VH-VL binders against Thymidylate kinase (dtmk-1). Designs and how they scored, part 30

Target 1, 218 residues: Thymidylate kinase (dtmk-1), of Caenorhabditis elegans (q22018)
Amino acid sequence: MATDQKRGLLIVFEGLDRSGKSTQAKRLVESINKKSTESGDASSSPSAVLQAFPDRSSSIGKLIDQYLRKEIDMDEHALHLLFSADRFSKNQMIRDNIAKGIDVICDRYCYSGVAYSLAKGLPEQWVRSSDVGLPKPDAVLFFDVSPEVAAQRGGFGEERLETATIQQKVAAVMPTLRDDAYWKTVNADGDLDSVEKNVFRIYENLDREKPFESLEKI
Short names: E, the ipSAE of ESMFold2; O, the ipSAE of OpenDDE; V2, 0.75 times the mean of E and O plus 0.25 times the DockQ between their complexes.

## First folded at step 12 (VH-VL; framework fv_benmelstobart)

Design v6 (from r2 with light chain N53Y; at its last look DockQ between E and O 0.92; V2 from the best seeds 0.00; counts 0 for: grease 19 > 18.9)
Fold by ESMFold2, look of step 12:
Structure v6 (fold): chain C 218 residues (1-218), chain A 120 residues (1-120), chain B 107 residues (1-107)
Amino acid sequence: as target 1 above (218 residues)
Amino acid sequence: QITLKESGPTLVKPTQTLTLTCTVSGFSLSSYGVNWIRQPPGKALEWLGVIYSGGSTDYNAAFMSRLTITKDNSKNQVVLTMNNMDPVDTATYYCARKGYYGWGDYFDYWGQGTLVTVSS
Amino acid sequence: DIQMTQSPSSLSASVGDRVTITCKASQDIYDYVAWYQQKPGKAPKLLIYDASYLETGVPDRFSGSGYGTDFTFTISSLQPEDIATYFCQQHDNYPWTFGQGTKLEIK
C-alpha cells in the first residue's frame, strides 16, 4: 500500500510542567504547515497535526479530566489504564496520518503515563507493559529545563498531578525511560524563539526512509 | 566523577578475537549510550559502533561483520567483541559516552584508551 | 561516508596568538560538528558541539562557528596549556567521522 511519497513522522514532546514543551509543540506544527503552504504545496490537507494526551474532548479524556480537576477519585491502576486507553484510542488515526505523509506531533505520550505511574509506586513491569504496541516515535524531544529557569516561569496549576512533590518524583523517574537511540534532549533554558529554531533543525534531520514501527518495550 | 575505563588484552595474535570491557561510573547505562572509537597509530579516529541506553546497536559498516557490542547495566559494563583481528586493527581503543543534548552522537566523556597491538 | 577534511595538519604559534583551524565536510551537515582537544597520553576532551556550543567548563577563549560544509575552530589567545592535537567530528549521520587532527605546537 506504500506510495513513492514519503511518510509522515511521529514526534513526541515530553518534559515536566513549565518546560515550555506544549508551546513548542504548537509552534512546530504551525511552522510545518506555514512552510508547506509557502513552498507552493497545493494540498488542502495539513502537513502536520497536533495531538495532545490526554485528549480531554473524548469520552475517556473527559473522565481523565474530571480526575485531574479533583472532581472524582479512582484507583491508580484504573487511572493508568485509562491514560493508556486514551492513547490507544488514537492508534489508528496516528498510523493513518503517517501513511498519508502527515506528521503527527504529540504533546505527551506513553512516557508521561509510565513516569507518573512509577512515581506513584505502581509495579514497574505492569506499568511499562500497558503501552506496548503503540506506534514508535521517530523522535522523543525531551525538554530539559534548569531549576533556575523553571522557578522563574511561575508556579504549578491546581490539578492533581501538578504538585511540586509529584513533579520531583517524575523528574527522578524520567531518565530511566530514555532511549537515546531516538530521544533528543532539548535545552529549554533559552528563549522561546531560540528553542523553536533548535527544535525545527532536529525535525528537519529526521529520517523518513526508516520503517515505521511499533513499540516493543518501554 | 563520570569515568569510563577500557580493560582487556594489549597484545592479540592475528585471527584471534579481541574482547574489551568498558567499565563506567558516575552515570547509568540505562540512560546513556556508549560508543567505541579507535585510533590507529598516526591516523584519524574511526568510529566502530554504539550501544544505546535502550540496548539497540549500530555499527560502522566497515566492521559490522566482525563486531558485537553488548552491555550489562547492573555491572556498569559495555563489551566490545571483534573477531578475526589483523595487524591493521592495531590501534588505541576508546569507549565514550554519547552527549546529552541535541542531535547525533558526539562524545562528552572518553575513557583513557587501551592500546591493542595485533602481531604474531 | 561524510568526509571531514581538516587543515592545517600542524600549526606553530606563540602564546597570546589567535589560532584558527578549519574543517570541511563533504556534504551539508548543518551545524553538527564537534571539536575535541587531545593532549599526549590523555583522553580526548570535548570542547564544542553543534559547531558553536561550548561544553560545560570549557574556557571562553575557545570558540567555533560554521554552517553547512565549512567550520572554524578558534583559540582567541593561545595559552601554554593549549598545546594539543585538535580534531573535528561530524555528528550529522552514520558513520560518525573525524578530521585527521591538527597538531598545535608552541614556537
Scores: ipSAE 0.780, ipTM 0.896, lowest interface PAE 0.8, mean pLDDT 90
Fold by OpenDDE, look of step 12:
Structure v6 (fold): chain C 218 residues (1-218), chain A 120 residues (1-120), chain B 107 residues (1-107)
Amino acid sequence: as target 1 above (218 residues)
Amino acid sequence: QITLKESGPTLVKPTQTLTLTCTVSGFSLSSYGVNWIRQPPGKALEWLGVIYSGGSTDYNAAFMSRLTITKDNSKNQVVLTMNNMDPVDTATYYCARKGYYGWGDYFDYWGQGTLVTVSS
Amino acid sequence: DIQMTQSPSSLSASVGDRVTITCKASQDIYDYVAWYQQKPGKAPKLLIYDASYLETGVPDRFSGSGYGTDFTFTISSLQPEDIATYFCQQHDNYPWTFGQGTKLEIK
């Protein structure tokens, strides 16, 4: 890295289904890129890319998608590993973008994978080990939404993991994965614009001079 | 009910090391960071450092050379160690929980504080 | 370090009065300001975070506003139990820093 070039940021959006995280992740990317174009100086303003996990357009992601849509059954261990593989398939992309000063915004990451698998009763040590070595996020934006608000947003129940039971279990597990050094909890009950502003403020406060690290543990 | 409680010596001699323990209840140290803050008599509050839920620490640069914060999640205890105490370090020492929402550390729950006097 | 300049240092008001305390940051800290109430011999109590968000259980007579460098804490109707020293604190960047405090007394 040239001595004067700041690295990109890895920002992960996590939260339960219907927390609004996907929408906000997209908005953040759009906002970052908009500012970059307006500044006229591509070298001084960051750009961003959005990466959703799973990547349902990829070969691995398609298998996952089939499972989620209840088209196929799969061993839970296999499923867990596929999610991990899906993330690792983007490992180089993430690192390359970060090195170029491009921000990588992830819609879900390893924490969802771990949380869901734990919720399903898979062995903890095994579950927490599969994603070790992935890029460590500079920030995890955890979207905390109340059940009441989530229920109002519709579309719940279409996919295999969109059950009240599973979501409750995941909700109980997710806090156990929290590292509040880099986890930022976002109140997701608010309107889209208010939440967006909050997300952006957090983004602007992130330190690009800190070393980019890999996950040593989850 | 969320509680924090400071414990340790209330009198320390100059050049000695202060060790304070914060015992928490009602929440897990694996989920919340704990900060140490002190307040000299009649003066403003001063942030000393933090140990986050994941175990990482940050310190006020003014104290970094002589301050260490550790924790034992299983015991619900956070420990502050400060070396080379001086009378100027006389203060009420608080442990406080990191707020849940948003950016940065604000403190939503506090211990009652413990007055530490540094005197020969 | 970010300096938080709080004013006034002391204030006397009557029950029912509107009380205003200000805090000025040495740099732009967005809305990352918390306000605390500290009664004599007690630990500080969080009242407001993120400049305007009222902590759970805090009476609605307490409020905060501001963005950037200038922040305001307000008690809409002062009550006898509000006798305390109030502190602002920035939670924007390390080290976390506090204002000097405002001692509030009732006439």
Scores: ipSAE 0.718, ipTM 0.895, lowest interface PAE 0.7, mean pLDDT 94
ESMFold2 (binder alone), look of step 12: mean pLDDT 93; pTM 0.934

Design v7 (from r2 with light chain Y94F; at its last look DockQ between E and O 0.87; V2 from the best seeds 0.77)
Fold by ESMFold2, look of step 12:
Structure v7 (fold): chain C 218 residues (1-218), chain A 120 residues (1-120), chain B 107 residues (1-107)
Amino acid sequence: as target 1 above (218 residues)
Amino acid sequence: QITLKESGPTLVKPTQTLTLTCTVSGFSLSSYGVNWIRQPPGKALEWLGVIYSGGSTDYNAAFMSRLTITKDNSKNQVVLTMNNMDPVDTATYYCARKGYYGWGDYFDYWGQGTLVTVSS
Amino acid sequence: DIQMTQSPSSLSASVGDRVTITCKASQDIYDYVAWYQQKPGKAPKLLIYDASNLETGVPDRFSGSGYGTDFTFTISSLQPEDIATYFCQQHDNFPWTFGQGTKLEIK
């Protein structure tokens, strides 16, 4: 019989460093794949995949990684464009997985790139333009957490973009990027298991029958 | 201080078009969606539609052929237009802000409401 | 459309009483229920969303619970200022729909 497979979902996790979003993104992927295994899916393909941005293993990502580890400096405009290029390097992979019915869970996306560049004072229209044409998320799960909770998770300030002053500026900018047609704010100050349950219920309620689109604006 | 206020005519003749303006303060329309809800006398509230912070809209199917919601972020205004009004459309009309957390639309701040009477 | 059926339609209670109001959804809506207080001639005020999450500034005597189709709203110790109509609203799926309300009076 012909397949009637539903498309995959593109779900983006955004929030300050150490907001718990990376843990929750990983838990969501694991939960989706566990449910698939329990349903007897014989396929060797996963039902969900995790994509972190930047991809520090790629050629573009290695330059970004050197900057983040304070090994090199670069012009802030050049850095912005490298982050955008890193995302576009995964453009087709994302679209292919969605078409196959595989969910793609992104740990950060263009909203992080825009927020950090705006926090650094780069021109708003220029900053918002570079990621137009990327796949549009079905949902952006925005993790709202206090800076104090984020700081207690360790590794704070070790990388260039993790300082308290940068996080404060990004926290002020991120809400200005919100489109509440598809951004869902998650209260992440709570217990990790409770947050995980809420995240999964949002995931379950997303509509796979709506067309998969490209971003026309950020 | 977050406020929403409905303004427009209080009496409309059958078949006329109703236009109501919701003026907001204390938050940005570029950050929060705004919904329109009405309450007929003695009856339950009815959701009419929403305009989201990004400018897209969703409408209740029962009203969608007669209903348009627009906004001007710079003026802090959301505008409801309902065509072909009928006496059954007599109600208090509210605008309300979409809640910040979680799934779906619940309404964390409401305007005071404006009673619109549709009568010949 | 998801129908929200609220019970009772009206209720009289004394100051200090525990008050319980219920809503039943016509289908599973997880915990996506909000509760509102509406005083005569005034706009509704949000008390609870996601069945049990109190909105900021709402007194602790208000609470909610439920999952699936059956939802409960409780005032643990009724105060004179709690005279109002209370209603539920589902926020699971379009169109967003409301219960018919429960008018609460002081004996």
Scores: ipSAE 0.770, ipTM 0.897, lowest interface PAE 0.8, mean pLDDT 89
Fold by OpenDDE, look of step 12:
Structure v7 (fold): chain C 218 residues (1-218), chain A 120 residues (1-120), chain B 107 residues (1-107)
Amino acid sequence: as target 1 above (218 residues)
Amino acid sequence: QITLKESGPTLVKPTQTLTLTCTVSGFSLSSYGVNWIRQPPGKALEWLGVIYSGGSTDYNAAFMSRLTITKDNSKNQVVLTMNNMDPVDTATYYCARKGYYGWGDYFDYWGQGTLVTVSS
Amino acid sequence: DIQMTQSPSSLSASVGDRVTITCKASQDIYDYVAWYQQKPGKAPKLLIYDASNLETGVPDRFSGSGYGTDFTFTISSLQPEDIATYFCQQHDNFPWTFGQGTKLEIK
């Protein structure tokens, strides 16, 4: 690769359920790709791909999905490892895209996995170790939504982990995972368009010249 | 209540090393970065460096060669070490918390500051 | 380094007056500007971040605006307790840099 080619960015959206992160992640990808198409210069305008975790279309993700839908029960350790496996299954894809200058936008990442498992009372050292070696995000956009706003958003309570108790525990754990070197807190109480603009502004300000690294710790 | 407090020597001789400690309360160093900023008497503020919640650091390039910031999360302490002090380094030194929203590269809570005089 | 040119250096106004301070960045820094109030002998206090976001607990008579290179800090109705030096700060690129300050006095 020519020394002048900038790498892609790994951007992770994290937050509690109903924080709006999924919608915003999708919008970001669409915006990036739209601009790329309009510029006509693929070298100057990056493209992006969206990767949700879990990937419910994958074999591993389907098992996770069954659990989340309360169709099957699973040991919490097994579940944790499945989430990690799901992420690692995309490891090469992420790295390849980044190397090609394609941005990878993730809807949830290892932080959710760790937070939920910790909230459930799994051993901390073990939980934080399973995702070590994954690509390190250039940015974590943490969508901070107030409980009041989240409650107004439809669909809460349909999945196994969408309980007030679990969400409260996860909310308490998430700050402990924060590395504010690359975490950005997004006020998610705002309207979709305002939040979108904010997200895009953040994206545009990211540094593509920094070395792409792997997670050494969670 | 969120508080930061600087402590250390207020008088340093030229060429000596300054060591300041910032003790925080009301928040965890594992969740918030802490910056060091100084202000010479009657002058503008100057950002020195930051230690992030994850333990990594960034420094002002002007001070990188002689500045080190460390922390102990369990003690709620951040330590600034600056070598080869010069009278020009006379200033009030502040520790300040990294902001919460956005990238948070602003300073939402400040210590009261400590005046450090470099003199023979 | 990004330079923040603040204007004016000093300002005198009456209670109730609208006060405006400006800060110009040497390059486009989006809305990554913070404003601080520093009273004599005290540490700076954050008033505004991201150009226009009012910090929690700060009176609504304080406001900020701007995007790109030109930024404005405003006190809608000056109060006696507002006597201080005000600073802008860019939080876009390292190193973080401050304006030279505006000393505000009351007539």
Scores: ipSAE 0.696, ipTM 0.889, lowest interface PAE 0.7, mean pLDDT 94
ESMFold2 (binder alone), look of step 12: mean pLDDT 92; pTM 0.925

Design v8 (from r2 with heavy chain Y32W; at its last look DockQ between E and O 0.88; V2 from the best seeds 0.65)
Fold by OpenDDE, look of step 12:
Structure v8 (fold): chain C 218 residues (1-218), chain A 120 residues (1-120), chain B 107 residues (1-107)
Amino acid sequence: as target 1 above (218 residues)
Amino acid sequence: QITLKESGPTLVKPTQTLTLTCTVSGFSLSSWGVNWIRQPPGKALEWLGVIYSGGSTDYNAAFMSRLTITKDNSKNQVVLTMNNMDPVDTATYYCARKGYYGWGDYFDYWGQGTLVTVSS
Amino acid sequence: DIQMTQSPSSLSASVGDRVTITCKASQDIYDYVAWYQQKPGKAPKLLIYDASNLETGVPDRFSGSGYGTDFTFTISSLQPEDIATYFCQQHDNYPWTFGQGTKLEIK
């Protein structure tokens, strides 16, 4: 008897640096897990895990981190592939959790990787191909933050890719990757609680009965 | 300026197929979904279907068997095809852009609409 | 399908009056409600989305509220140009559905 157990959801947070996506991703996970614990039937309530990309704690992620911190230089193609490899290294984890009914919340995903590489001028076909086969998100929450608000949020410029030029280019590229069937734009200019509410509402409305798919294209 | 414009026949015979084209300007179909909505004279609006930026479609189940929506991003055109038209299908047909923010489809820009009459 | 029951079907008010229209959803749809203005012979115009978000360019005399099943659309001070039929629409789940409309006239 195929236990009618609903699958987990793959939710991806995307956006420019300082858009608040990381904070909101964490809050979503916390909220999901909190509700699960409060519900007397832990088996029927969804739980969630947070996965950031890159995983700077992993071997691959550490290399990426060194690049981002300007400790090492790297060919842009190699860097792109490392980001893809980093994501693929979590492929099984994501799929396993989804199969168990656990939601996987990702702080950045393949869209950031593609957007940054395209912004740097790498070949489009090549860039869009490397992540094919990854789990397809049920939702992409794109955090749209105004430049004015982002600028108020400290820490900009510490990493290699935190330049105005790069961010502007990425901002221009990211919308071209959008599929509004599963992309949801979140106004990220608001206060944390307001944004959180919006994120959660979107989350609650996602369909767990849809087939879990792999990315065929980006 | 964002615009949508419906074009096609305004008179269709029963059992024939309706083909309407929505031509958009001011935005890219690769970035925005386009919905079809109709309104019978003096009646409420009825959602027919959508083609999203990535090319996926969703239809109202009531019309799924006879409705097809396609698009050509390069031409900025969305096409609605509805088979087996009946006088009950007489309505003003609108194409409308999917809203940008939040969940679900609301419609932020509309075409002027085109009245389609189904009559023998 | 989610049913949107709109009330009243018609109303008449004077310039400057506060006008309220309600829409009730057949199920909990969070705040996923849009409101449209449709003038005679014209296409609908989006006024509100997500129950309370005012669309860009829409006068602030228009507002919306509600969460769950009960939603309210308000014109704080009715203007002559506001003569139209107003519609609610749920954007929670397929198929998207509309209220039956409220015809607003000015006395």
Scores: ipSAE 0.341, ipTM 0.790, lowest interface PAE 1.9, mean pLDDT 93
Fold by ESMFold2, look of step 12:
Structure v8 (fold): chain C 218 residues (1-218), chain A 120 residues (1-120), chain B 107 residues (1-107)
Amino acid sequence: as target 1 above (218 residues)
Amino acid sequence: QITLKESGPTLVKPTQTLTLTCTVSGFSLSSWGVNWIRQPPGKALEWLGVIYSGGSTDYNAAFMSRLTITKDNSKNQVVLTMNNMDPVDTATYYCARKGYYGWGDYFDYWGQGTLVTVSS
Amino acid sequence: DIQMTQSPSSLSASVGDRVTITCKASQDIYDYVAWYQQKPGKAPKLLIYDASNLETGVPDRFSGSGYGTDFTFTISSLQPEDIATYFCQQHDNYPWTFGQGTKLEIK
């Protein structure tokens, strides 16, 4: 590919556990990079990268991981701030990739952090404030699936935040975070291939000409 | 239970400003975008613009120099303001809610519409 | 602007007939087409979005299909309550644009 190209897109995947969002995030990154390779671009840089939150391999993320696996306890305010710090630790990486024309696909973002903390009963104003200043997504793909259908897809209940009770509370809170200017709701009840096609069409239609922004509210 | 209702003047003189209010019930403006669409007599429907749940707006370029959409979430009201009205702006004006799934704006609930006549 | 050309402008049919209405887009819009029913003196009602997805509560005699530029809307067996004007609308890109409508009448 030539060195002069349009900016990358920040695309965030949100949804309940077992909504298929993680699989779809991986498939989107693979599809973008496959099309770039098929065009004959000799660039050593990928056209898209995947970023999961929390990053369980970082020093911050290892502490979050221990909490999620029930190995430690901590104050819920401290946990909220650690999740936020984990996201801010990737702030520069995200901005640099976008500037270079590389798409960044996030598996979870600040909307998960806010929704889980609100579901736990933490103060709304405080919870919403900590992630202000993060890069603003070009789109949030929200994977809409019932908690009952998500539970049928297996793996439910292994970690601290994966109980049906927490998932139901998160499902009730997530719609209150929606801004339908850039949130796109994906019907996730379909088979994985049909959902993948819908996700890719949304991706193809996103506007790279819009200025890249920071979040001013959540 | 979901309703939208347009209200405002039904007669406007040329050059005057039209102000229409869409009052909504059964859903929250903080979660749902609302569009304005009009239909001139004998012509196709024309999309005017949208205000999204977060407060940002998009306008049809053909009207954007004269058009402002605002809202008050606490009053359940979306307001269309259109300056410098002309007889060609005679139409039935609708407000409509943005659909939930997928890409772009399609309209799952509509108001009954209000006929606005522009003449001297 | 994406033009939506709807055909026919008027249609007369008998109860029980299969009715087909078409829309053609001036450019590729994937499957981003919605169809509306508007009965006399009433607001439009959404029947279909994404070319073929029926809105909740819409009878299954209504269907839609198409991809790219050519789209069809079908009533498999016309009922008396289906007398209305039908509109297509593209939801691919700003400004959102509509077909001129098809007025459906009973013979």
Scores: ipSAE 0.803, ipTM 0.904, lowest interface PAE 0.7, mean pLDDT 90
ESMFold2 (binder alone), look of step 12: mean pLDDT 92; pTM 0.934

## First folded at step 13 (VH-VL; framework fv_benmelstobart)

Design w1 (from v4 with light chain D92N; at its last look DockQ between E and O 0.94; V2 from the best seeds 0.87)
Fold by OpenDDE, look of step 13:
Structure w1 (fold): chain C 218 residues (1-218), chain A 120 residues (1-120), chain B 107 residues (1-107)
Amino acid sequence: as target 1 above (218 residues)
Amino acid sequence: QITLKESGPTLVKPTQTLTLTCTVSGFSLSSYGVNWIRQPPGKALEWLGVIYSGGSTNYNAAFMSRLTITKDNSKNQVVLTMNNMDPVDTATYYCARKGYYGWGDYFDYWGQGTLVTVSS
Amino acid sequence: DIQMTQSPSSLSASVGDRVTITCKASQDIYDYVAWYQQKPGKAPKLLIYDASNLETGVPDRFSGSGYGTDFTFTISSLQPEDIATYFCQQHNNYPWTFGQGTKLEIK
């Protein structure tokens, strides 16, 4: 009797640079895996994997990384497609893990890609079309951070897209991509532990019995 | 300024269909979900359903068979259709915006409400 | 459905008094409770969400606390303008459900 093994969850962290999303994504993965280990029943407790986009260790991600580090220039259309390709390169991995009951936690996803490209003035229909067919997240945790708090966090300005102008434009675009059926906005101005607790509560409330779907639109 | 306003008939005959329109301003329906909530006179609030920014809907199971919520983003309008109205459905009907932060739907902005009386 | 049992159903207090309303959930809903104020003939107004977060523009005499199944709404110093019916609402699970309300009057 195929023990109706609950599927894994796809959870996406989105937000502006320095919103704390990367740190919280890692913490979530660690927390999930820690609980799994403590329960002693690997079959009953979910495990999680972290996937960052872009994957800077991959062939495609390396090209993107070169661009971000200002080592190379690239047509904006090409860049957009590379980001999409990077995500699609992990399509099977995500689906396989979900099917095995493993949670996939993504640091950034298609929404960042679309938001940045739109902010740069690329055609909307074209930009929103390239990621269609990717796995649909069970939840998008959007980290909303105030500009004042973000500015206090170090390391801003090292990469090509870490400019105030670009960030402002992206901030304006991102809400237009929101589907509040599965987008959850997290106040990212709070302390690290409070935010972590909030993220975990959201995680615990997600429904694993819902069908796993693909993105039909962005 | 964020506003929601309900409009439609205030009197409906039994077995007829109620159609209410919620017109919103100050925000985009492409960014925020809109809920319908009713309150019978002197009674508690009852959640009916929601249409989210992406167009998906969720209904209270008690009303699912006779409730439909649609929207037109370009017109800033959300429409509630409820079939087979009964005197027990007499209530003030509200449209309300989904709150921005956190999990689930709480309602941060409300319309003024419209009293709908079901009477022969 | 999650039931929200609110108490008391009615309350009379004097200006300046501390007022406390409670709401009990039929199951654990973490801190996902909202509180509303409804004046006669008006729509409900959001005061608190996530059990303790004060909505923007709401006076700080209003507060909320609780986690799990037991939640408390407090007015630290009752004002004449606070005459209203107050409702709790869980925003943890579909369908969203409300308490039966507490009618607050001033002596």
Scores: ipSAE 0.861, ipTM 0.927, lowest interface PAE 0.5, mean pLDDT 94
Fold by ESMFold2, look of step 13:
Structure w1 (fold): chain C 218 residues (1-218), chain A 120 residues (1-120), chain B 107 residues (1-107)
Amino acid sequence: as target 1 above (218 residues)
Amino acid sequence: QITLKESGPTLVKPTQTLTLTCTVSGFSLSSYGVNWIRQPPGKALEWLGVIYSGGSTNYNAAFMSRLTITKDNSKNQVVLTMNNMDPVDTATYYCARKGYYGWGDYFDYWGQGTLVTVSS
Amino acid sequence: DIQMTQSPSSLSASVGDRVTITCKASQDIYDYVAWYQQKPGKAPKLLIYDASNLETGVPDRFSGSGYGTDFTFTISSLQPEDIATYFCQQHNNYPWTFGQGTKLEIK
C-alpha cells in the first residue's frame, strides 16, 4: 500500500580534522532520535543513522585503515578508488533508509575523497569522476574553523592523512569544491552547544519535498 | 579587494532584450553564488535571481519566464538576460555576492549598480 | 512569498539617540534576517545577517535581535553619518524579499 511518510534527508558533514564536525554529526543524530522518541510520531520526527566514511569495519575499510595507520602503502590512484568504493558500498543502504523516512548523517563523503586526491596532485577530471552516481546530499554542512581554535582542540594526528602539511593542502582545495546552492558553511569557532543549535536549525529547514537525486558532477 | 561591477546598455526600448554583465574581482565564481537585484526609482529592492557556484540557478517566479542568468568562471563574469523589457522594468540593477555563512542568500558585497531606462 | 513589514516607515532623531526599527515576517523565518543601510544613490550595505551577526567592519553601535517573526534593529547612539534608509531582508526561503525601508532623518 502507498505510504504517506516523508522521505529521509541525506546530510553530509565536511571539514578539516579538529573542526568539531564528527562531534556535531553524532549530536545531530542523537537529537533527531531523541525527538522521535519523545513525539512518538515517526512521520513528523523520523529516526536517523550515522555513517562515517571511511567505514573502517568493512572489508574495503580495513584496507583503508591499514593505509591510514601506516601499515601498508599503495598507489595514490588505488587509494582514491578504494575510498570511492567504500562510499559506493553504502549506496543502497543510503537510498533504502531515505526511502523509509530515515535521515542519513554522513561524517565525510566524496568531497573529502576528492579534496585529498587533488591535494596530492592527481588529475582533476579523473578525481572528480569516480564518485559520480552517489546519492546527492540535501545539504553539505561545511565546518569552517579558525587555525587557532583547531590547534586548541588537539595536537598532531598519528595517521597518514592527519598531518599539518596535508591538512593545509586540503584546506586550500576544499573551497573549490563548494556549491553554495546546497553547501551550508557553519562557523565552528563557537562553543559546541551554540554550533549544535545552528546545525539543528539548518536541519529543520531542509525541504523533504524535493526529489532525491544522484550526483551528476562534483 | 572584493568588487562587483555591472556593465551594459543604460537605455533599452520596450520589447527589447536587456543584457547586463557583472564582472567580479577578489573572489572566485567557483566558490560564491551571485544574485541580481533591482531597485525601481523610489521603490523597494526586488530580487531577480541567482546563479550558484556550482552553476545551478533560481529565479523569482515573477520574472522567470523572461529571465536567464549565466556565467563564465574563467572570465569572472555573470550575465543577466531579461527579455521583453517594459517601462515598468526601469530600475537600478545590482549584482551581489551571496554571503558565506549559514542559511539562504543575503548579500555581503554589492556592485555600484547601473540604471537601466526602458523608454521609446 | 514571505512579506517583510517594517515599522516605522520614517523616523527623525537627534545625534546620540537610541533608534529602533522593527520588521515582521508573514511566517516563521527563524533568525534568517539581514539588515542593510542604503544612502541616496548608493548600493545597500550589509550590516547584520542571521538577525544579530554584525558584518566585519560594521560599528558595534549597530545591533539586531529577534527570532521567528519579530525582528529589531537598533542604533545605540545615532551618529551624523547614519542618515540613510534601512531595510530588512529575509533569507529563509525563495524569493528573497525586502522590507519597504525606514527612512532615518537626523535633526
Scores: ipSAE 0.825, ipTM 0.914, lowest interface PAE 0.6, mean pLDDT 90
ESMFold2 (binder alone), look of step 13: mean pLDDT 94; pTM 0.952

